# Designs tried in a protein design chat: VH-VL binders against Protein LST7 (LST7). Part 10

Target 1, 242 residues: Protein LST7 (LST7), of Saccharomyces cerevisiae (p53237)
Amino acid sequence: MSSTVISLAHFCDKHGPRIISVTQSAEKGTLGEELLVPDYPTESYCESCLLQFPEESTRSMRCFIEDVPFITTQYSSIRYQLLNSIIKRAFSEETMIYDNMPFIFFDDLRGLNLVIGFKLYDENARGNERRYCFILTVDSRSHDDSMKMLSEHWNFIIGGFDKMIAYIKNIHKSEFLGKNKTVENNLETLNNNAFIGSYLRANKSKFGRNLVSLTDDKFLFVRIHKWNSFLLHTVMNENKLP

## First folded at step 2 (VH-VL)

Design D03 (framework fv_cofetuzumab)
Fold by ESMFold2-Fast, scan of step 2:
Structure D03 (fold): chain C 242 residues (1-242), chain A 121 residues (1-121), chain B 111 residues (1-111)
Amino acid sequence: as target 1 above (242 residues)
Amino acid sequence: QVQLVQSGPEVKKPGASVKVSCKASGYTFTSYYVHWVRQAPGKRLEWIGVINPSGGKTYNNQDFKGRVTMTRDTSASTAYMELSRLRSEDTAVYYCARGTDEWSGYSFDYWGQGTSVTVSS
Amino acid sequence: EIVLTQSPATLSLSPGERATLSCRASQSVTYYGDSYMHWYQQKPGQAPRLLIYDASNRATGIPARFSGSGSGTDFTLTISSLEPEDFAVYYCQQRSDWPLTFGGGTKLEIK
């Protein structure tokens, strides 16, 4: 079984810390779990929490890298308690300012976790921002082994997440600019949420938007799935022997 | 070694209900989904629905909405499918089948022998 | 729901010949290289038997003469050299959308 997973999580105005997606490797013949059943209840999640693929019926995505299967789901039943504990810890970190600055924590309950936070503007959100993070979890009680793996792959891991986040922010900015030509001259102050929020208030809906809506990229989660799968494949091939 | 054994044939009148059982052995009952599929004489296979034995959660084909109830008994490793308000069109062989995981695409790797249900006045 | 159309309805061949069976979906069952189509074999009086899952993967215990191919809406099951026990009805099944659906079947008959 794989000890390493990648989660995408956010802080939901309604639900607090919430997992949007979990990417992990699997082996042929992996047994199903309760929350991976066909009719997983997406109604238990608000719009901003949903893992949204281009086809509405799609609840999971898989790909194969060198014959190794990787799967992304909104939720992982085999790691439910672990991942919920991890995201609550991650979003409680007071020094995380959502600027791609990585931080690491380890304990016996949650293993080794590398967290990188970022935020996007959303006029429908409380405070006009959506807070997100990618988390790479090494589910191991060996601090030294986990840190050795992170150290050996540090540039690859951090560089990978930075590129993913940069892509997300760029397409988000492009979508924002395309809809509001009159704000283009003042986007230098995009980080001034109070100003931006006041300016765009008349155009916002009552509901927070999901990542697909914020980026206008219906293939965004497909890209994230493939990026995370590639990152996991690279990291795990050197850390875990056949 | 893996076996799904179904209850025997049933003959029912229109308007009655039928309950078919499917007893699993040779594997951990709660680790695999149980699907129900039927086949009318000379017709294609038709998917009825699925149950997750660990939580009892079900999802049914809308063509059977309000008429089909799927349950399980974990202690007996047995799944049940009850179809109510029977019509002559419900005459078919009813199968239970073990569903594989997502990596095997919700395919049906082991099947019960089938239960013949005849509805006639 | 996704409708699956199998052709031909009946295929008459002799042992040793190659069989090619077609299944067409009313909409794509492929997403980013993964094709959600399965194939089953059914003999008279018996339950179906899984042959191929996710378009091209042979199920455990299935002979190498069986292979699957295709993507999008067009899928093929190929039997490279027919054995006497291969004369049966073959069904395709999609798992791309709910409800799960099956094709009408292709009956493979000995000539």
Scores: ipSAE 0.000, ipTM 0.415, lowest interface PAE 16.0, mean pLDDT 79

Design D04 (framework fv_cofetuzumab)
Fold by ESMFold2-Fast, scan of step 2:
Structure D04 (fold): chain C 242 residues (1-242), chain A 121 residues (1-121), chain B 111 residues (1-111)
Amino acid sequence: as target 1 above (242 residues)
Amino acid sequence: QVQLVQSGPEVKKPGASVKVSCKASGYTFTSYYVHWVRQAPGKRLEWIGVINPSGGSTYNNQDFKGRVTMTRDTSASTAYMELSRLRSEDTAVYYCARETSDYPEYGMDVWGQGTSVTVSS
Amino acid sequence: EIVLTQSPATLSLSPGERATLSCRASQSVEYWGSSYMHWYQQKPGQAPRLLIYDASNRATGIPARFSGSGSGTDFTLTISSLEPEDFAVYYCQQSYSTPYTFGGGTKLEIK
């Protein structure tokens, strides 16, 4: 199993820092079956924390790059405690300003972590904002080797996360503006029909929205899976081994 | 290279309809929204509405409610704006302009040359 | 609809001087660090030309003397040193909400 992992995490109003997705690789030439999750974990996630693939029964996504399996799941049993520790550190207000600016931390327990934070608007969230971050983790005791890898691939890694975050923000903004245009049109209709007004008010969601809902992109996590898999493949050994 | 070319000037009587065309070239027509904007002599720019060439969906400014129809022909890479029941106040130069279909919006970066429409008895 | 108020209506200056043009929106046109405010230049008999998009980004081919600033409801277009070709009408435009709206324009004329 590779030591390098990419996580997408958010700050949940109900649960605090939570993992939304984890992308990992398995050994070359294998199918990575040990990383596939057929059932939801014992821990229950709220709606805003949900990793949602287009097929609702799908809990894992897998692809192969040069015979290396890459798997995205909401939960990693092997790295659960490690990743929970990492995200709590990442969402510290002292070190994260959610402006796409990367920061790095290292310790013997959590390895080397590169964190990039960003915000999305959600009127149902505390303070009207949802806080997210991508984290590239190198689960290794060798600080020097981890930093060498990170420095050699810095532009690729940062550029990759910046493009993914830009995509998420842009489609989120498009969804938000689309909703505003719809609301403006519906306000005209409310002048004609009091029943419609009552119906719309009664159906307003009081719950935090997940990323698919905030972006109106049911393939969002498919894109994230493929992008994170490619990023991981590039920073790991790409050469075909005997 | 990237260009929007509009149809020629029109002179119409009150009550008539006018249909202005806007032919796109040098880019993927369906990847950009097409806006329609007019300007009466000595007045500000006034937004008429927008069409998404990919699906054909439109949104019209309420000031033109019931009088404006926007369409497109993807095979010809051409957008159309038809304004009916013309009044003297509709005398203006009518422009088409493109805008990226993704947000954040990059503004209307390419404009047609304008079509002069004169409504005169 | 969002109303955009430009001031002054007319600005008389000489080449080489700095021009500062203001645009105020009746409500915020900002969404998470992006301001949906754009600036256009229009010369007589011509279509408008995009100068600045999203408040502060210079459009392709626009000279460095043009800059945009502001957020929320208050926006400024600055021309650091006027060239003869800069005497034109300038419009701000918002794309935050439909209908899209334009300001009344600021006419920049030679003193």
Scores: ipSAE 0.000, ipTM 0.407, lowest interface PAE 17.2, mean pLDDT 80

Design D05 (framework fv_cofetuzumab)
Fold by ESMFold2-Fast, scan of step 2:
Structure D05 (fold): chain C 242 residues (1-242), chain A 119 residues (1-119), chain B 111 residues (1-111)
Amino acid sequence: as target 1 above (242 residues)
Amino acid sequence: QVQLVQSGPEVKKPGASVKVSCKASGYTFTTYYVHWVRQAPGKRLEWIGVINPKGGSTYNNQDFKGRVTMTRDTSASTAYMELSRLRSEDTAVYYCARAGYDYSEFDYWGQGTSVTVSS
Amino acid sequence: EIVLTQSPATLSLSPGERATLSCRASQSISYYGSSYMHWYQQKPGQAPRLLIYDASNRATGIPARFSGSGSGTDFTLTISSLEPEDFAVYYCQQYEDWPLTFGGGTKLEIK
């Protein structure tokens, strides 16, 4: 469905539930800049909320799959009622397990939402965890058509998100182990430090890390863009809106 | 330059329908929501509903249940709000306004369309 | 629906004075650091103009004398030094929940 979108959202320690990125299909000839809100305040972003492409000037990414453009943008403020209400509900305690278990809910304006949550370790975050989810939103007037599409593509959609989440968790684990080993090597040089616990707490950063920092993969959002675009393209080609 | 231009004033009898248009220019019509808001003389602003021009999906205030229909024409970059079974209390200035997915604030407004319902 | 109560209904001040306008919500419209409140200015015969979005951010082209503050249920629009052009009706609007709702307005008039 061309109106179908994939959001990546997280629970920000400072701002609560926030969108990091939105991936959608577009008409041929659409520029990524056309999907950005005018006067978008990128400089006021919290570090943990940042959609970070390898080039600092890049605010959007576009690719073509069989001549269909797919665009990923960061909408910097979670001040859009529809997506904001969706992410608030997605991070509800009673619906979110953060173990890749999907759940579904309907929104009167935005339609069917499929949510898959996961957690990453962040020593700078409250509780040492960052909470994330991917949300597939099927914007269709037909509840039955949306559920049919979702059920027919269930294994592909869920498998796709599970594979992407597994990739993120694996590269995050590698980064975490690398950081931990560096800390261990530094501690070994201070063999008899009686104040090591206080030292480590005092040196703990108060700033939450973004996904690029948590994974040490500056191309992570490029990968997410390409994967989400492929998922949308596959669903769109096999289930088109009238 | 972003502009929303609305249709001209309407005078209707009770029980009739009115259809107000809102023509957008200066941006890609399908990338912003279009909201409809009205204001009776000397009274507060009242939200009527919203349309997503991309898919055509709508969400309407329940106070207007069964009476309001929102549509759009993407080729003309125009949104429409039709209110049926008009009553004297529907006399108001009707505004369209755009809102982004990002902010949801009404950053640009139409000039307003005066609708008078009188017997 | 969420009810917004603005006070005072009318505020009479002179140019150069500080104006403080209140908006109270019937339930919290803040969620973990974000407050879903906007402020608009409306002059007679004109469409409303966005002043402040998300409780505290000035919209494009809005003078620095306008500021917004508050969280939860209690919000304030402040004009630090009134100019003649600032005498208008001011409305708050929440977008925490559907339907979107506006306050009753505060009319700022010249003393």
Scores: ipSAE 0.005, ipTM 0.463, lowest interface PAE 13.1, mean pLDDT 79

Design D06 (framework fv_cofetuzumab)
Fold by ESMFold2-Fast, scan of step 2:
Order: sequence, then structure tokens, then C-alpha cells
Structure D06 (fold): chain C 242 residues (1-242), chain A 118 residues (1-118), chain B 111 residues (1-111)
Amino acid sequence: as target 1 above (242 residues)
Amino acid sequence: QVQLVQSGPEVKKPGASVKVSCKASGYTFTSYYVHWVRQAPGKRLEWIGVINPSGGRTYNNQDFKGRVTMTRDTSASTAYMELSRLRSEDTAVYYCARDHYEAPFDYWGQGTSVTVSS
Amino acid sequence: EIVLTQSPATLSLSPGERATLSCRASQSVDFYGSSYMHWYQQKPGQAPRLLIYDASNRATGIPARFSGSGSGTDFTLTISSLEPEDFAVYYCQQYNSWPYTFGGGTKLEIK
């Protein structure tokens, strides 16, 4: 079986297609430290592109599933050029309308890629939409072997991404509802303090927001890390009793 | 070490409001959600709601709709839960708890006893 | 909301015996490879103490005699050999959807 990775990418208004996170496995019995060594391109990342864990100093996350390490980072030192090429292809697909409909492409350079796009509302974004996709990459020149793996796990893979996207969309919607509830509470408490109300209304951000900001879920990338790690583990192995 | 220290016991009359505090130490206050849970004497635990201390956004259990307000003071690393229009049924021990991404509700405050009596 | 039913309400056992506590959810608390069910221990006059999170993971400092199992709607907390300090009330809690809900508790008492 070839190496399989999952990327979360978006279309940045400032930088174009950009990887937000890459989840991948390392050799059983290793810590995967090599995957955590940053070798970043000279391009800067804006807020909307950032992989943000709850502790600001944390730039990576690792877990072990049956002694296999799974690691999520913003860049893959091993696969940077490959993944950058993949996301540019994914976001250039004319028929993708970011509605959770999967599409697949394969070539000798990029391997087999399963892409599922979705979008979130952001008033600070061009067209008021942030465009995202999850990409499952099978880094192999064997179309038949890669398709066999995908077909054997199709319902699990598609169902998994659909559930992840549904969660993201629901918590994003809840953020708007939460803002409405907070506004109602603030208006009730601040109705007698015009100075405070005016001050608070004047202070707002005009810049693009990352997924944590759009969802108000500080643990979102931790959830994505765990979900993607489990997906990868399952497609690499059957978790069944001997 | 991580600690959540709550305010002392309160005795209130029906119709009054109570504000319970929860002071956090030993970690970055704005990096973890704070939940509020209560337990009436001899009854199950009941989830009241959650606050994200970074932005101050909240989600309240609908059973407390219109009566619960959760706030925080980031400079004091303190979360607050205010319950208004108190009834005798609100007599309970109120807890705050930290939500950790690896192990949710890993640290709890000691509890604040709130008694509502005429 | 998801309703959690714990059984039995009271379990009378002696030190050294094995305790098995059940928690059933009205809906699945699983989400993509994780079971969002937690177990707590509560002694009189004390705050609840996290024992097990995500169905089977022991919280920091929890003795190896405590174990959790299950998925979907059916969950079990097992104490392999009861110590005197284990006689307490045990609650399950789901973390899958809001509002978060707790079971009614199982009181473990000395026979």
C-alpha cells in the first residue's frame, strides 16, 4: 500500500490555494519528529490560512493509533511540492461548486486524489464565501491499486468527510446564532450604558478569519486531527479481531 | 498546577439573582472553555452552559433560557455565572469545569452552594 | 436531547469484588471513530472527578483497576477489584451534542 495523506486546504483571497493542514502517518515505532521540522517557503501566511491549536505556541499535533504515529502540521516537509501542485489542480476544477460532491483525479505526478469541497460564509471574504476542501491523496503511480483502496473504503471515506463537513457547517451556523444571542444579552445589559454600547459596536475586525474564528471552536483543528488520523488508520488497516 | 477556585456560599430569596465566580490559575485562561454544571441535593448533575473565554461567546442550555448570563474577566482569569429570578428549585451546588481538548472536564472547581429560601 | 440511563441505581458489593456499571444512551454518541462518553466519580461533599474520557481512556492519575468500554449507545465502566475508597456515586456524561447530559448515577455501596 502507498503512502496516504489528508489535506485541508482553502482558497485564500491574498495567496490563492493554500494548505491549512496535512495529516499523515509515520513508521510504526517512531516519533515522527522529521515530519515536524519546519522548512517553510518564503511566502507569508495570513490569519485565514493558519492552522491554530488551542495553545498559541503549538504548531503540530501527534497521536498514536495502535502504535502508529499520526501527525498534523501546516506544511509537510516530505510532500510540500506534491501537495502544493495537488491543491492548485483541485481549486481549478470548474465543475466544483463546494457542495460536498466528491471528485477524483489521477496522474503520474500527483497520484490519486479524492477532493470534497465546501464553503462557509465570511463577510470579510471576496464574494462573502470561504472555499475549502478536504483532499485524500494516495501517493502512488498505480491507478488500479489506489482505486481498489478507495473503492473498498468508499462509504467510510465519503461518510467520514460528510460528517466532518456537517459538523464544521453546523458549528459555523451556531456561531451566528451565538452572536445573535450574545447581542441580545449585551443589548439587555448595556441598554442603560450608551457609552459602552457605542464603544463595543465601533470595534471590529475587517480581515479574513481562520476556521477557529469562523466557528468559535478553539478545538476544531484538534477534532480534525483526530478524525483524519482515524480515517487514515482505517484505510491502511482493518480494525477487526483476529 | 491547574486550579479553579470558586466564590463562597450564597443564600438568596426567591426572585433574587446570584453571581458565582470561578478563578483559574496554572494555565492560559483564554485557551480552554469553561463549563457550568449544577447539582441539586440528591439529584443528577445538570449542564448549564459553556463560555469561550477568548471571545466571550456562550452557549446556554435552553432549560435556563433568559435566566443565565455567563461572562469572564480575562485580566483576572475569572469566569462568572449569573442566575436570575431564583426559585427554590435552583438550590444546588454550582460547579465550574475546564474543557481540555485531550480530556474534557479534567479540572473542576470546589463548588459553590446556593440556597434559595424564603 | 440525548437521555442517559444508568443501571443499576444502587450496587452493593464487598471490597475485592468486580464492579460493572452500565450507561445507555437514547441516541448514538459516536462521531467518526470516537465515542463521546465520559465517566465521573463523586464522593459526598466533593466535586466530580473525571475517571474515563472518550469511552475507554483513563484520565491522568486514575488507577489501572478502572476501565471503560463500549460504543454507540451501550457503555460500561468496570472496576476490576474494589478498594474501600471506590465506594462512591458514578455518573456517565455524553459529549456528543448540546445540551451535554449526565446519567442518573449508580451508587456503589458496601455490602
Scores: ipSAE 0.014, ipTM 0.566, lowest interface PAE 7.5, mean pLDDT 81

Design D07 (framework fv_cofetuzumab)
Fold by ESMFold2-Fast, scan of step 2:
Structure D07 (fold): chain C 242 residues (1-242), chain A 120 residues (1-120), chain B 111 residues (1-111)
Amino acid sequence: as target 1 above (242 residues)
Amino acid sequence: QVQLVQSGPEVKKPGASVKVSCKASGYTFTSYYVHWVRQAPGKRLEWIGVINPSTGSTYNNQDFKGRVTMTRDTSASTAYMELSRLRSEDTAVYYCARSLEDYTYAMDYWGQGTSVTVSS
Amino acid sequence: EIVLTQSPATLSLSPGERATLSCRASQSVSYYGESYMHWYQQKPGQAPRLLIYDASNRATGIPARFSGSGSGTDFTLTISSLEPEDFAVYYCQQSREYPLTFGGGTKLEIK
């Protein structure tokens, strides 16, 4: 079922709700470039908005699971307007406190959407927090069929997103603690708190940080691509069972 | 051709420090993590830690707590590992290795190794 | 820390025979469809050489006779038909969590 996609989105201090990545299944032979928005506005993206693969020129990633191709891009040309509408709705949910608690919404235009929000620390962000969410979108006219699929796969879907988010939070925490440990080690023989203050001021940036920077994991989006592809493959395959 | 070339052998006394270098060539140095691994004579491989050459961020194995410092020089495409307060148990061959380009922390290219002997 | 136990410690085989090497992890090294287990070959006086990554993928330049399998805690490296150059020490390594750890090695000996 090519109607199901997973998006990673965030709330940008400069741009508001923005999509970072979209993972979807494709027909064999589909090139990632075919799924990109024409005239993709790279200059309108600040650092915090970027989908960043280890090779800087790479704008898409594809893998195969049992001969089914899965592709991750920053935007999907096929679903551009739909996904922008979905993320605006998701980030307008006033009861979402970004604590991994899922919420669901459905309408005839946006289909069924499962949203899970989380936060990361960023000293350059407003309130020192980056707001993110994973969204599983079932672009289907049948509310009942979509809800049946979510219900049947609930533990797998929620467990999968919780594990992805836990990894992101843990590696982010490890990176943050690693930097703090380096500062502490540098100060070990000096025992001078003024050094810490000077070091932090000298290395402080006013620019927002993307997920690769916040986690110090160059392969983070490769991992997210593989995890989202596996989740999509599993729910699509089981959905085809009698 | 991808190559990692390490500095020559070192002989140190207990309590001294040693700094091993690893010069990368044939690829973009800042695009791959660099790991440090050691092997004592006749023993298993032991992971020391990893550095991201792009940011300078490191993660050190806790077994080396307070004794290992990893750094890099991006202009020279060189990674460094310094081990302080040496003991006889630190006698080993020390390797640098590159993370595989794809998604994994498998180590696809290795330096030739640097022999470090700690003796009184 | 995840402890890796390799068995047997030594294997004595002749060229042309099949070698099967095992690696057991104290905790699962699989996560969401991926298995973070890698295999290396080391000859005396040389650095290790990557053979298999992520349990079953052959590294660049590695002959087809080398294959890896397994998931969770149990992993196997298989050499389908031993050649003289294959007699070496083999190590498994996990990258599921820090610290990265290696097994104790399996020494593959001729005879």
Scores: ipSAE 0.007, ipTM 0.469, lowest interface PAE 11.0, mean pLDDT 81

Design D09 (framework fv_cofetuzumab)
Fold by ESMFold2-Fast, scan of step 2:
Structure D09 (fold): chain C 242 residues (1-242), chain A 122 residues (1-122), chain B 111 residues (1-111)
Amino acid sequence: as target 1 above (242 residues)
Amino acid sequence: QVQLVQSGPEVKKPGASVKVSCKASGYTFTSYYVHWVRQAPGKRLEWIGVINPSGGYTYNNQDFKGRVTMTRDTSASTAYMELSRLRSEDTAVYYCARGEYTDYYPYYFDYWGQGTSVTVSS
Amino acid sequence: EIVLTQSPATLSLSPGERATLSCRASQSVGYYGTNYMHWYQQKPGQAPRLLIYDASNRATGIPARFSGSGSGTDFTLTISSLEPEDFAVYYCQQRSNWPYTFGGGTKLEIK
């Protein structure tokens, strides 16, 4: 398990701030690999909180980049449950705006955290919006070392998250427009679609939708897994080079 | 003893480019960031950007995007800042500064070069 | 970008008096108990000199009469008893977010 991880979190109307996925590197080999897949109670998660891969019973994904395994799980091992404290702070931070503007904070136990927030429309959610963020956590007691690594890779990290978020917003907009046969206007192109919100509010008795449902992309979490794995590989391996 | 020594003054015409050097001594050059800051006559300090001498990676203030290029020569322990398409508003003293960041110390500008005067006039 | 506003622009005092200089940020520069605000002194024809880092820590070689305080958006540099060599321009600087920014400066001059 690496000291640097990427989390995708959201604000659940029922449960508050919750982790959807955690991506991390692992040591190659059988020993320890299976321990990174948590035994978590799926019954405790509403639809909007679920990490959903194309095979619906699957709750983890692993890939190899230059013989290093990267694993995405819904709920990390016991060590990474401390991320619950980090996500609560991320969603309560006054500096957080949900338009891809990054902010950073340092936590005594989990080190430096870079947060980028974004919003999606959901007629079943409070205020008709779902709040999400990506969090890069650099687990180091040295504030200066963490800031050095972050500033060294700043453009790569921010650019990477911006591209991921842009993709998510674009396919979400396409899914929403696909359900509505109204003529496109400026409001709808901005992925806020307040114009027809009253119509969609008829469904408010249902639970909030998950990201796969909001985007109509059953491979979305596969893409996120691969993107986050590549980002981590790049950041971590440059620190190992002499 | 830590020291940053900058190149001498420059006089340029509008549209030209200027390249300022900053030679570091008294520490491991690749262990600290090098920042570039300028100050126009009677005005405040303005941050231009930073270079990590180890990997050569840079971050530039958006106000200078497309005009500033930062490089370094590890063998000479020297950082360079080149500003192109000069305007009269670029007339300033340009400073390099070391950002002290190790496992033990805060990240701030602890040592500064003496400054390089750049004058842009017709 | 974070905008830093320093006040007053000019402060006229005599040696032996107390100087209080203010720096206000447009948004918080504090993260989890650390405030990323630094103070520099600049004399004519010279490069800036670091005085205070992370709001309240005195840099090496800086006399005890210099002190920094504040958190979040409001910061103060205090010189308890002015010496002749303290008449200079003082700048605050934040390192909370890229790009780094400086205040407009406070000129401390002899009355």
Scores: ipSAE 0.000, ipTM 0.382, lowest interface PAE 19.1, mean pLDDT 77

Design D10 (framework fv_cofetuzumab)
Fold by ESMFold2-Fast, scan of step 2:
Structure D10 (fold): chain C 242 residues (1-242), chain A 120 residues (1-120), chain B 111 residues (1-111)
Amino acid sequence: as target 1 above (242 residues)
Amino acid sequence: QVQLVQSGPEVKKPGASVKVSCKASGYTFTNYYVHWVRQAPGKRLEWIGVINPRGGSTYNNQDFKGRVTMTRDTSASTAYMELSRLRSEDTAVYYCAREGSDFTYYMDVWGQGTSVTVSS
Amino acid sequence: EIVLTQSPATLSLSPGERATLSCRASQSVEYYGSSLMHWYQQKPGQAPRLLIYDASNRATGIPARFSGSGSGTDFTLTISSLEPEDFAVYYCQQSYDTPFTFGGGTKLEIK
């Protein structure tokens, strides 16, 4: 219902670019119940694509910041076409090396988008890596207002995403080290032998792991929901965007 | 199956109030917004406002500000629209309608309409 | 408020013919990959019936002969081959901004 949206997306070995979650605000004075989708379909999403909250039956999350509802869902009916176009463009960026370096793109179809990519090790994935990105989408009737908002909040936005990604990478590293007691000698070897790891994965017929599994943090998507909600609230609160 | 049933026709004097009811059945009343729309004879449809039946929050078209009040009774699965200080120009058929579920505010199920005549 | 202009006001056709109904908005009603424009059919003495939502999606139970198209400010409702029951008044409605507004209607008459 607002002009600004944050997506978390990944590149699925089976499905290509896929949205994992969409965080957005509803209008003041409403509960935003229409954005909470308890029974959206999960059949087209493999494990690595799935938005997973601590209670497995929970498919959406809502919080309130100064009486404004913020909602995270895996599926957004009103934004489905737009967001799919955006993520396909984001993952087609050939110079992107998934190192937290932001890039911006704009066009008439997809609006103004700020993309920050990162990757995690997954022995079950093709090439032993999972590619992710956070995308801040700014849809405004004024191109100047969109650029003004990004410029005024640049350090806050980039700093926020960098902290989220650092947290994810750190707990992923801790999970990997905790499960493999010889990692100090083996992690470098495993990274250097991505081809062999990929071959072993194929022979085991395993599927890519979701973000909760890769981090061993069952509250990860709760954290992401709260962080994205706070980021959206802050950048929209002192801005003229509709 | 899914339906909205409205109260019967009303004849009112100028300056009076009218309260129209809209009873929902065949779905979970609190899961869908309810809109109110009117149509004067030979005129276009005119949007009055919307109510979220779960929390009771409302949006009213400013053309009706100070005269329209929307409420609901969740136990009875019924929405209400009250229009006060009636004028002859308020003579119209008043409809309630359910908002669809895809977050874009289209009206997928309509009540049969309530005729309100303000005496001339 | 967003003004919707429908044309023609009256369209006289015979069963089996194609009907093309126009709705023009005073400003763009495009939002996140969708145009928030909807079409309703109304017969005398009856409530409106949803035909098309978000410019091009047919509502449940609506025959395939009904289709919607357009984006931005210019929208069209097409009935590919008129049946006798299709002679009615058709209204467009925008939900991009409040107040939600309706067009003046196009009356489809049998020749």
Scores: ipSAE 0.000, ipTM 0.406, lowest interface PAE 17.3, mean pLDDT 79

